# VHH binders against DNA replication and repair protein RecF (recF): the designs that were tried, part 12

Target 1, 363 residues: DNA replication and repair protein RecF (recF), of Pseudoalteromonas atlantica (q15zz5)
Amino acid sequence: MKLDSVQIRNLRNLQHVTFKPSHGVNFILGINGSGKSSILEAIHYLGFGRSFRTSKHKNVIQNEQESFTVFCECLEDSTTQRLGLSRSINDTVSVSINGIKGNKVSDLVSLLPVQIFTPQSSDILLGAPKLRRKYIDWCLFHVEHSFLTCSNAYSRLLKHNNALCRKQQVGYANPQRVYWTDLLAQYGSELTEFRNAMMTRLIPLITSNLAQFLPEFCVEISYYRGWEKGLELNEALTKSADRDYKNGYISVGPHKADVRFKISGKPAQEVLSRGQLRMLVAALQLATTQCLMSYTQKTCIFLLDDVGAELDAAKREVFIDRLLESNTQLFVTAIEEHQLEFIDKYQNKKMFHVEHGQVREES
Key: E = the ipSAE of ESMFold2; O = the ipSAE of OpenDDE; V2 = 0.75 times the mean of E and O plus 0.25 times the DockQ between their complexes.

## First folded at step 4 (VHH)

Design a09 (from d02a with L98I; framework vhh_podentamig1)
Fold by ESMFold2-Fast, scan of step 4:
Structure a09 (fold): chain B 363 residues (1-363), chain A 123 residues (1-123)
Amino acid sequence: as target 1 above (363 residues)
Amino acid sequence: EVQLVESGGGLVQPGRSLTLSCAASGFTFSDYDYGWYRQAPGKQRELVAAIYGGSTLYADSVKGRFTISRDNAKNSIYLQMNSLRPEDTALYYCAAEIYWDFSGYTPYDEDYWGQGTQVTVSS
């Protein structure tokens, strides 16, 4: 789905902003502190239900206001959807879809696939395995309608099984515990099958992108499912049971899964420079938009924050070109127009200037 | 203030039915998944039933007898308990839980619990 209009109220320094983006690429220009990243933050709320700049929603609400609101009109195959999210200082959220309130945040987020590339995006490679699982799970959330239900079931079962491990440490063979670990294995295996199928789809796309972004490297990509190779999850849970009950938590399963990147047998993050790691991340995120388009015909909204600091001009151009070829709607922030000298080649584009929380479209 | 208030408990004869209700206020009801837990004297709380998305989970001891449901318009969840047994005697708790690994999203940092309602199955 493409954003046709965006309205932002009381978000950061944006008191009341309305604009109509291009369905192709949108360049948002302004000095630091003007509000350009706040525009991306508002769109990010529609696609993730949260800020990419802070974990505290109250810090996003404009000073002395009780709430912020983001509203959009989206176009998909001549059908207009009207979507809105409001977040209050008392930590309540309100989601409206086509004038109907009482929706879950997940209902809104499922309609608007949003991806973001920022200076912090290399954390997917340098950070904890959870960030790499989130990469796979974002794709699954938008491709497989039953994924969220399965993931939530596994999470609840994991919490309950962890609690059972803390009870007087009676043996694994207790029938009640066997019942709950069997259910955990069932849902964990289903979750793992979703992730295996998604990795099978993503790896060829990532490899194709890397041939253009990092042609000098051969990157081996593998998925670690979170337990010992050659065992079914129920067998792994049985094998670890005594250790898990002694320690008070389940130590094996898809909550321990990871995606591994190697170059000549070494972790890619030990071989690649920071700029090369950014290219690997770009290849990963581009693969996500390509996967979404190829398997669902859905298009992605892609946010590129502070592009001039992360990628050189040639790499920025290639990345933007490849995203547009995937029918992605792009929002790109920059301080000055000269950081984007290649923009004259794009015909389906709009330029916006942001100053003191006000947005002006350039003619 | 965030509140979960259970009701519908009481003393009931074996083989009869009872419906527990949980009313939620002070937060956005639709953002959460819900469960019913119980605690018998001298034991820790155990999961009885949960509703997440369009699916349900039940403890082995209650499946086929208990049914969990939710009413988003009334900000309430229910536990219909049929064919009650003396072993079902416990304090029953409503819980609102969220897990959002994909986005890192959670509207609140903590799961919420009610104060509990006593169910006693005795002849």
Scores: ipSAE 0.329, ipTM 0.732, lowest interface PAE 3.5, mean pLDDT 85

Design a12 (from d02a with E97D S103T T106E D109S; framework vhh_podentamig1)
Fold by ESMFold2-Fast, scan of step 4:
Structure a12 (fold): chain B 363 residues (1-363), chain A 123 residues (1-123)
Amino acid sequence: as target 1 above (363 residues)
Amino acid sequence: EVQLVESGGGLVQPGRSLTLSCAASGFTFSDYDYGWYRQAPGKQRELVAAIYGGSTLYADSVKGRFTISRDNAKNSIYLQMNSLRPEDTALYYCAADLYWDFTGYEPYSEDYWGQGTQVTVSS
């Protein structure tokens, strides 16, 4: 699905912005503080329900305003969809789909796959395992109909089993505790099957991308499911039960899962420079759009914030070219045109200039 | 800000029925999944029923007797309790958790909780 028009109201310094993007690539130019990253932030809300710059929605609302609104028209198979999201200062959210209000945020974000690459994207490699799990789970959310129901069931069961461990009144052999642990194992095994299948799809795509971004390295990619190899999850839960009961939490399962990247047996983040880690992240992010296109025919909206500062010109061109090959709609921020020296080769493109919270299309 | 208020508890004879309600305010009701928990005197808090998307989950002891449901238009969830037993005597709590889990989930994070409503089943 491609954005045909975007309307933004009261978001950061954007009081009232309307523009019609290209279905190919959109270059958004302006000095720091002009509002160019705020345009990407608005689109990010449509795909994630949140900002990529702050966890506090109130900080995104323009000063002296009660709410911000992002509205778009998008095209899917010659049908126009009208989507909107408003967030208020009291942290309530309102979602509109084709004129009908009261929808879930998950209903909106399932319609608009959005991915982002920023200087902070290296946190997927350097941060906690939960960020790598979210990378896989984003793909599953957009590809597998029943994923979210399974994931939510597992989360609920995990919280309850953790609470049972903390109280320490019911031993692991108690029939009620066995009942809850069996359900946890059932949903956890199903969640792990989803993630194993998705990793099988993603690894070849990532490897293909790495051939262009990091050809000098052989990166081994593996999924750690969150418990000892050779055991079923119910066996691992039984084996850890006394320890979990004593410590007050479930220590094994897909909530402990991770994606591991190794070069010659060492973690990639210990071998690669900061710039090389960004190349690995670019390969990972590109793989998500390729996966969606290959397995679902869904297209992705991709946000590239400050890419000129993170990738050299040749790697930047390859990244953009491969995203466009996956029929991705791109939004790229830069300060000046000379930072995008290869743009003249693209025919399906638009240039936008942002100044003091106002947007104009280049003639 | 966030508030969950349980109601519908009371004293009832074995074999009878009760319906518990939980009214939510201060957040977008439809973005959350909901569960009912209970705590009997001298016992730990346990999950009774949960609703997530279109699916439901029940404790073994209440399966076939209790039904959880939600009404998004009324910002409420319900627990229909049939064929009540003395062992169902407990303080019943409503809890809320965010519906979608790929952007902000923390497995050890706590749910939003109500203050509870007392259910007593005795002759």
Scores: ipSAE 0.316, ipTM 0.701, lowest interface PAE 3.7, mean pLDDT 84

Design a13 (from d02a with D101S T106E; framework vhh_podentamig1; at its last look DockQ between E and O 0.65; V2 from the best seeds 0.00; counts 0 for: pae E 8.3 > 2, unsure alone 64.3 < 65, grease 25.4 > 24.2, SAP .727 > .668)
Fold by OpenDDE, look of step 5:
Structure a13 (fold): chain B 363 residues (1-363), chain A 123 residues (1-123)
Amino acid sequence: as target 1 above (363 residues)
Amino acid sequence: EVQLVESGGGLVQPGRSLTLSCAASGFTFSDYDYGWYRQAPGKQRELVAAIYGGSTLYADSVKGRFTISRDNAKNSIYLQMNSLRPEDTALYYCAAELYWSFSGYEPYDEDYWGQGTQVTVSS
């Protein structure tokens, strides 16, 4: 889906904002603190149910307000969808889909694939393996309908099994433990199959993108599933059972999975500069967008925050072009117009100016 | 205020049936998964049944006898318990767990729990 209209209320410095974005690329200009990132944050809430800037919703609500609201109208197959999300100071969430309240956040986000490129996006490479799992899982969520059920089941079972490890630090011989571990293995194996299939799709795309974004390096990409090669998950769980019970947590499974990026046998993050890492991340996110386009009827909304600071001029243009080729709806923030010198080449574009929390479309 | 209120417990003879209910309030019902737990005297709390993403899960000891269900319109969860046994005697708890999402919903240690309802199976 593409956004036809966006309404924002009481989100940071955005008291009441309404705008109609282009289905192509939207450039958002404004000085620091004007509210550009807040606009992206509002859209991010529609795609994720959360902010990319903070884990505390209360910090996103405008001062002295009880809640913020983000609302959009989207076009899909000539049908208008009305989507809304509200967060209150007590962290309650309200989701509205076509006028119906009480929907799950997951129902909302399933309708709007959103990605964001920020300075923090480099954490996919620099941070914990969980972030790389999330990278894969985002794509799975939007491409595979049964993924969420499987993932949720595994997560819950993992929690339960961890609790068993902590409470009954007795060996694997308890029938109840065997039962729960077997279930964990079942769902874990299924989850891993999803991830394997997705990685098989993504790796060629990533590699192709890297040829353009980072041609000076050969990046090796590998997927570690979270347990020993050659073993079934139930075997791995059995093998580690004594250790896991001693430690109080399950140490093997898809919750320990990772994606590894290497250059000449070394972790990519040790070889690449900050700028080069950003190019790698751009290649990764483009790949998921391409994958989404290829395997679903969904279009991706892509948010680029402070693009002038994140990418070199030549790479900015290439990245935007490639995203648009994948039928994305783009929102690009910038501080100065000179950062967007290539803007004239785009026919399907809009320019917005943000000043003191107000948004004006340039005619 | 977040509340989970269990009801339907009591004293029954072996082989009889009970239906437990859990009414949820103070939070968005649809954003959570739900489950029933029980704690017998001298034992640890254990999972009995759960609904995760629309799928049901049961402890091996209750499979075929217990059925978990939910009514979204009533913000309620139910546990139908058939063919009750003395070993089913426990305090039964309703639990709400935030629905897992790729968006960064952490496996919340912050589960909501009811106060529990006592089920006693005795001749």
Scores: ipSAE 0.025, ipTM 0.461, lowest interface PAE 3.9, mean pLDDT 89
Fold by ESMFold2-Fast, scan of step 4:
Structure a13 (fold): chain B 363 residues (1-363), chain A 123 residues (1-123)
Amino acid sequence: as target 1 above (363 residues)
Amino acid sequence: EVQLVESGGGLVQPGRSLTLSCAASGFTFSDYDYGWYRQAPGKQRELVAAIYGGSTLYADSVKGRFTISRDNAKNSIYLQMNSLRPEDTALYYCAAELYWSFSGYEPYDEDYWGQGTQVTVSS
């Protein structure tokens, strides 16, 4: 689905903003502090249930207000969806779907896949394995209906098994501990099957994108499931049980999984320049929109924050063109129009100017 | 003002039933996954039952005897305990874990716990 209208209330400096985006590409112009990133932040809440700028929802609420609200109308063929999210300073969230209140945030975000490219997006390559697991798991959340329930069960079982290890009162042969590690292995194996299947889908798409973004490099992509190759998870848990018992945590399983990128046997982040790393990230994120389209017919909303800082002009154009070819609805921020020199080639576009928390569409 | 308040504990004879209730306030109930934990004197706190969306899981010792459920309209979770045994004697805790979603939520390592309700099974 694509956004047909967006309404924002009391979010950052946006007191009351309403606009109707293009289903293609939307260019949002304004100086720093005008509210252009806040518009992206509002759309990000609809697709993630959270800000990309802060972990604290109260910091997103406009000063002296009790809550913020983001509402949209989405069109898919002849179907119109009406979606809304409100966050209050007391951590209450309210989600409305087609006039029905009391929905889960996961119900909302499953309807509206959103991706974002910012200066921090290179953290997927430079940061901890958790960020690369999030990359896979975002795709799984939008493709596999049972993924979230499995992931949540695994998380709870992991916390409980870690607590049993910390207290060190029962060895791995104890029937109670065996019961809990067997359940952990069951849910962990199911989670790993989801991730393995998703990596099988993503790797060819990423490789195809890299042929265009980094043709001079052969990037090897592999998935590490989080335990020794050749063993089932229950066998790995048994093998590590004494170490886990002594150290107070489960050391093997999908919570240790990673995606590895290598060039000639070396980590890609040690070989590639900053600009080349951005191209690898662009290839990864483009693959997510392609994966959704090919396996679910879902389209993505893509947020590009500060395009002038992250990609050179030629590569910005290629990235935008490729996203549009995947039927993606784009929102692109820039300070001035000259940063968007290629804009005139796009037919399905709209221009918006943001000043003092107010939005104006170019006529 | 986040609160989980357990109730329904008490003294019962072996073979009897109890229903524990946990009332949640100060947050959005539907965003959280819930579990019941127990701690007997001199023992570790253990997971008894948990509910994740439409799925449940149980400790082996209570499977087939205990049932966890939730009522979103009442912002409550329940633990129906049947065929109680002396080894079920413990302080029972309700816990809420941040809803996990890789597309929207990341846990902040913030779980909410109640103060507990005592269950004593003795003849």
Scores: ipSAE 0.396, ipTM 0.757, lowest interface PAE 3.1, mean pLDDT 84
Fold by ESMFold2, look of step 5:
Structure a13 (fold): chain B 363 residues (1-363), chain A 123 residues (1-123)
Amino acid sequence: as target 1 above (363 residues)
Amino acid sequence: EVQLVESGGGLVQPGRSLTLSCAASGFTFSDYDYGWYRQAPGKQRELVAAIYGGSTLYADSVKGRFTISRDNAKNSIYLQMNSLRPEDTALYYCAAELYWSFSGYEPYDEDYWGQGTQVTVSS
């Protein structure tokens, strides 16, 4: 789904901003502090329900205001949708879909697949396995609607089973513990099946993209499901039960899964430079964009914050070209025009200039 | 500000029915999934039923007898309890819980609990 118009109110230094982006590529120019990243942050809120810059929503609200609001009109297969999100100083959220309020954030974000690439995107590779699990799960969320129900059920059952472990630790056994363990295993196995299927699709796409972004390396990609090879999940949970009760938590299952990237047997993050890690992340995010297109025909919105952070101008151009080939609506921020010298080749583009929280379309 | 208020408990004879309700306020009702839990005196709190994105989960001991439902317009969650047995005697709690999201932080990461409503099944 592509944005036809965006309206932003009271978000950081953006008091009232309205603009009509191109369905292709949108270049956003301005000096640091002008509001460039805040425009991306507004769009990010529509796709994630949260900021990529802060965990505290009230810090995004313009000074002396009680809330911020982001609205958009979107086109999907000739159908126009009107989407809105507001966050208030008391940290409440309001979601509007086609004039109907009271929607879940997940309902909104399911309609508008958004990805972001920043200089900090290497954290997917450098950080904890949770970030790599969220990478897979983002794609599953948008491709397979049964996934969200399964993942939520697993999470609730995991919390419940962890609580049972803590009570057993102090001598209070639940007579239904086997039932709860079996139910955890049921949803955990289903979650793992979703992830295995998605990895089978993603690995060839990532490998193909890496041939273009990191041709110097052969990156080995593997998925660790979160428990011992050769066991069904219920068997693994039974085997770990005494340890889990002693420690007070469930130690095996899809919540312990990871995606591993290796070069010549070593973790890729130990071999690749920071710039090369960014190219690996670019290959990963292009793969999920390609997967979304293949399975759903949905448009991805892609946010490139501070495009000058890339090491190679040619790689910037290739990345943008590959994203546009995948039916992507692109938003790119930059400080100076010379960082965007290649833009004249794009026919479906718009330029926006940002100064003091005001946005002006160049053409 | 955040409240979950249970009601509908009471003293009933075996084989009878009760409907528990849970009124939610102070947060966006549709952002959360919901569960009913129970705790008998001197025993552990246990999950009875949960409702997630149109799906339900039930404890084995209540499957076929209890039904969980939600009404987004009334910001309410219900537990229909049929064919009650003495072992169903407990303090019943409503909980609002964060779903496992593909995103990181959510504004309501914490679970919310009601104060409970007593159900007693006897004689």
Scores: ipSAE 0.012, ipTM 0.407, lowest interface PAE 8.3, mean pLDDT 83
ESMFold2 (binder alone), look of step 5: mean pLDDT 80; pTM 0.803

Design a15 (from d02a with Y105W Y108S; framework vhh_podentamig1)
Fold by ESMFold2-Fast, scan of step 4:
Structure a15 (fold): chain B 363 residues (1-363), chain A 123 residues (1-123)
Amino acid sequence: as target 1 above (363 residues)
Amino acid sequence: EVQLVESGGGLVQPGRSLTLSCAASGFTFSDYDYGWYRQAPGKQRELVAAIYGGSTLYADSVKGRFTISRDNAKNSIYLQMNSLRPEDTALYYCAAELYWDFSGWTPSDEDYWGQGTQVTVSS
């Protein structure tokens, strides 16, 4: 779905903002502190249920206000959807879908696939494996209707099995522990099958994107499922059981999975410069929109924050062009129009100017 | 503000039934997964039953005897306990846990717990 109108109340310095974006590309211009990133933050809440700038929801609420709200109207085929999210200072959330309240955040975010590229996006490559797992899991959430239920079941079973590994009077061979470990293996294997299928779809797309973004490098991409090759998950859990009981946590399974990137046998993050790592991230992020379009025919909303600081003009143009080829609705922030020299190339575009928390559409 | 209040516990003879209820307030009920946990004296807290999406999980010792259900209109979770045994004697806790966060950020660690309700199965 694409956004036809956005309304934001009491979010950062945005007291009351309403605008109607283009279904193609939207350039949001303003100096630092004007509110341009706050507009992207509002859209991000609709697609993720959270900020990309802070883990503390209360920091997003405008000073002296008790809540913020984000509403949008979306067009899907010929049907208009009305979606809203409010987050309060007492940490309650309210989600409205077509006038019906009491919806889950997951119900809202499943309708609006949103992705983001920021200066911090290289953390996907430089950070912990959990960030790379979330990259895969975001795709699965939007592609596979049963993924969230499976993932939630595995997370609960993992938490419980970890608790059983801590100091207690019950050893590994106890029937109670065997029961929970067997369920963990069942759901963990199901989760791993989802991830294997998704990696099979993503790797060719990422490789194709890398041919344009990093043509001088041959990047090998592999998925580590989280346990020893050649074993079923139940066998790996049995093999690690004594260690897990001693250490107080389950050490094998899809919660240990990772995506590995290598160049000539070495980790890509040890070979590539910071700018080259950002190009690898751009290839990864572009692959998600391409995957959604090819597999589900769903359109993605893509947020590009402070693009002028991270990519040279030629690479920015290629990235934007390929996102638009995937029928993506783009929101791009910049300080000034001249930082986006290729703007005149695009027919389906809108320009917005942000100053002191106010938004004005350029004629 | 956020509250989970359990009720329905008590003293029963082996082979009898009890229904535990958990009433939730102060947050959006539908955003959370729910479970029943129990803790017997001198033992660690253990998962008894959980409900998430359209699926349920049960401890081996209670499967076929206990049934977890939810009523979203009443913001309540229930545990129907049949064929009770002395080893079911414990404090029973209702827990609300946030869904796993798939968004590319750290998974949520928030759990809300009730104060517990005592179930004693004794002749």
Scores: ipSAE 0.307, ipTM 0.704, lowest interface PAE 3.8, mean pLDDT 84

Design a16 (framework vhh_podentamig1)
Fold by ESMFold2-Fast, scan of step 4:
Structure a16 (fold): chain B 363 residues (1-363), chain A 124 residues (1-124)
Amino acid sequence: as target 1 above (363 residues)
Amino acid sequence: EVQLVESGGGLVQPGRSLTLSCAASGFTFSDYDYGWYRQAPGKQRELVAAIYGGSTLYADSVKGRFTISRDNAKNSIYLQMNSLRPEDTALYYCAAELYWDFSSGYTPYDEDYWGQGTQVTVSS
């Protein structure tokens, strides 16, 4: 679903902001510090339950206020959905869905698939494997009903098995360790099957996008499941057991999984320029919106923050065009309109000006 | 302020039942998964039962005898212990573990919370 109305209270410098976005593309203009990125941050809370700018929710609450609130209305098949999230200075959260409070954050974020492209988005390629796992897992969360339960079970079992590895016991194997390791293997195998199926879907979409975004390169994409090829997870865990006990953690499994990108046998991030790396990230994120649309009736909300600084005009145009072709609702921040020279070709668009935490729609 | 307070422990005869309760305060109860752990003298702390999402996990030694449940309206979790055995004698701990979230950011309270424990003694 798409946002029809957004209301933000006490978030950063936004004291009370209400606006009605276009279902196509929304350009949010203002100088640095005006509040334009704070608008994207508010929408990001609805789709992730968190800020993309800070781990500390208290830093997002307006000075001298006890909480912030983000509320939206979404029109879906002529029915209005009303969604809201509030976070307090005591780090408590309140989620409202159609007037009913006490919902989980996961209940809210499952209704509003949100993706974001910022300068930090290149960390998908340059950062730790966890960020590439999050890339796959975001799509699984929105497509597969049982994914979250499986992932949470695996996480809890991993934590417990790690704790057992840290304990010192001389002599014979502890029977409870065998029980918990077998359970870990069971849920880890199920989680890996979800990821294998998703990668099978995503790789062709990414490849198709790369033909358009980086046509001069042949990028090979592979998924590493987190343990030695040719072994079942239970066998890999048994093989690593002595090492894991010595080191105090489980060293194999889907928590070690990764997505690898290579050009002529070399890591793509070592071959590609900064701009080309940005296009690879764009191709990856576009693939998630395409995958979501193919598997569900849900459309993605896409946030493009600070795009004028990271992508040139031609690259921005291509990215925006491809996202709109995937029926995505876009929010794009820029300092001035001239940084978006191609905007005149878009029919379903709105322009918003942000100054001192106030939002005005351009006629 | 974060607190987990266990209650319901005590001395009980083999074959009897006990219900342990854990009251949580100071955080958003629905954002966490919950587990019961126990530690017997001279042994490692072990996971007894856990609730994650809509599912439950049990240690092999308690499967079929113990039942974990949660009451989100009361910010509480429970462990119903049936057919108690002398080997169930231990200090029982309630733990709140962060519910996995795929979010692009991270939470400042990405930590487990533990109670002080409640003693269960099964003797004959």
Scores: ipSAE 0.165, ipTM 0.622, lowest interface PAE 4.5, mean pLDDT 83

Design b01 (framework vhh_podentamig1)
Fold by ESMFold2-Fast, scan of step 4:
Structure b01 (fold): chain B 363 residues (1-363), chain A 121 residues (1-121)
Amino acid sequence: as target 1 above (363 residues)
Amino acid sequence: EVQLVESGGGLVQPGRSLTLSCAASGFTFSDYDYGWYRQAPGKQRELVAAIYGGSTLYADSVKGRFTISRDNAKNSIYLQMNSLRPEDTALYYCAAELYWDFSGYTYEDYWGQGTQVTVSS
């Protein structure tokens, strides 16, 4: 589904904003502080339930207000779908789907796949393994309906087994501890099978994108499942049990998984320049929209924030063109029109100007 | 204000049943997974039962006797305890847990104050 209208209330400097985006590409222009990134932040809430700019939702609520609200309409086969999310300063969230309140955030975000490319997106390559796992897990969430329940079960079991390790009163051979460790191995193995299958789907798409974004390099992509090769997870957990009990946490399993990128045997992040790393990130993010289109026929909403700072003109054009080829609805922020030199070639586009928290459509 | 309030505990004879209730307020009930934990005097706090999505987990000692359920319309979690034994005597806690989300942030766990269950003649 594509956004047909968006309403934002009391989010950052956006007191009351309503606009109707194009189903193709939307260019949002304004100086720093005008509210252009706040519009992307609002759409990001619909697709993730969170801000991409801060972990503290209170910082997103407009000063002197008790809550913010993001509402959208999506047109599907002449039927309008209505989606809404509201967050309060007391850490409550309310989700509405077609007039029905009390929905999960996961119910909302499953209907509206959103991806984002920002200056911080390079953290996928430079940051902790957790961010690379989230990259895979976002794809799984939108492709595999049973993924979320498996992932949540594993997280709960991991926390409980970690607590058992920290207590240091119950050895590994205790029947109650063995019971919980066996369940951890069961759900961890299932989670790992989901991720192995998804990596098999993503690697060819990433490789195809890299041929266009980074043709001078041969990037080898591999998935590390989080424990020693040749062992089943239950065997790895048994082998690490004494160490885990001593240290107070489970040291092996899919919570330690990673995606590795190498060029001529060296980590890609040590070989590539800053601009080349951005191209690798773009290839990764583009692959997610292609994966969704290929395996579910779902289309993605893609947010490109601060595009003039992150990509050169030729690479911006290629990235936007390939996203549109995946039937993606794009929202692109820039300070000035000259940062988007190729705008005139797009027919299914809209231009929006943002000033003092107000949005105006150009023509 | 985030709250989990347990009720339904009490003194009961061996072999009888009790239903514990946990009422949640101040957050979106459906975004969290829930568990029941217990702690007896001189023992470690242990996970008794958990519900996540369409799946349930039970400690081996209560499997087949206890049933966890949720009522999203009432923002409540229940623990139906059948065939109670003296060893089930403990303070029972309701917990709302979320360890992971799609954006890279984790929510904090929420805990109730606990409700006492005593199984004796």
Scores: ipSAE 0.193, ipTM 0.637, lowest interface PAE 4.4, mean pLDDT 84

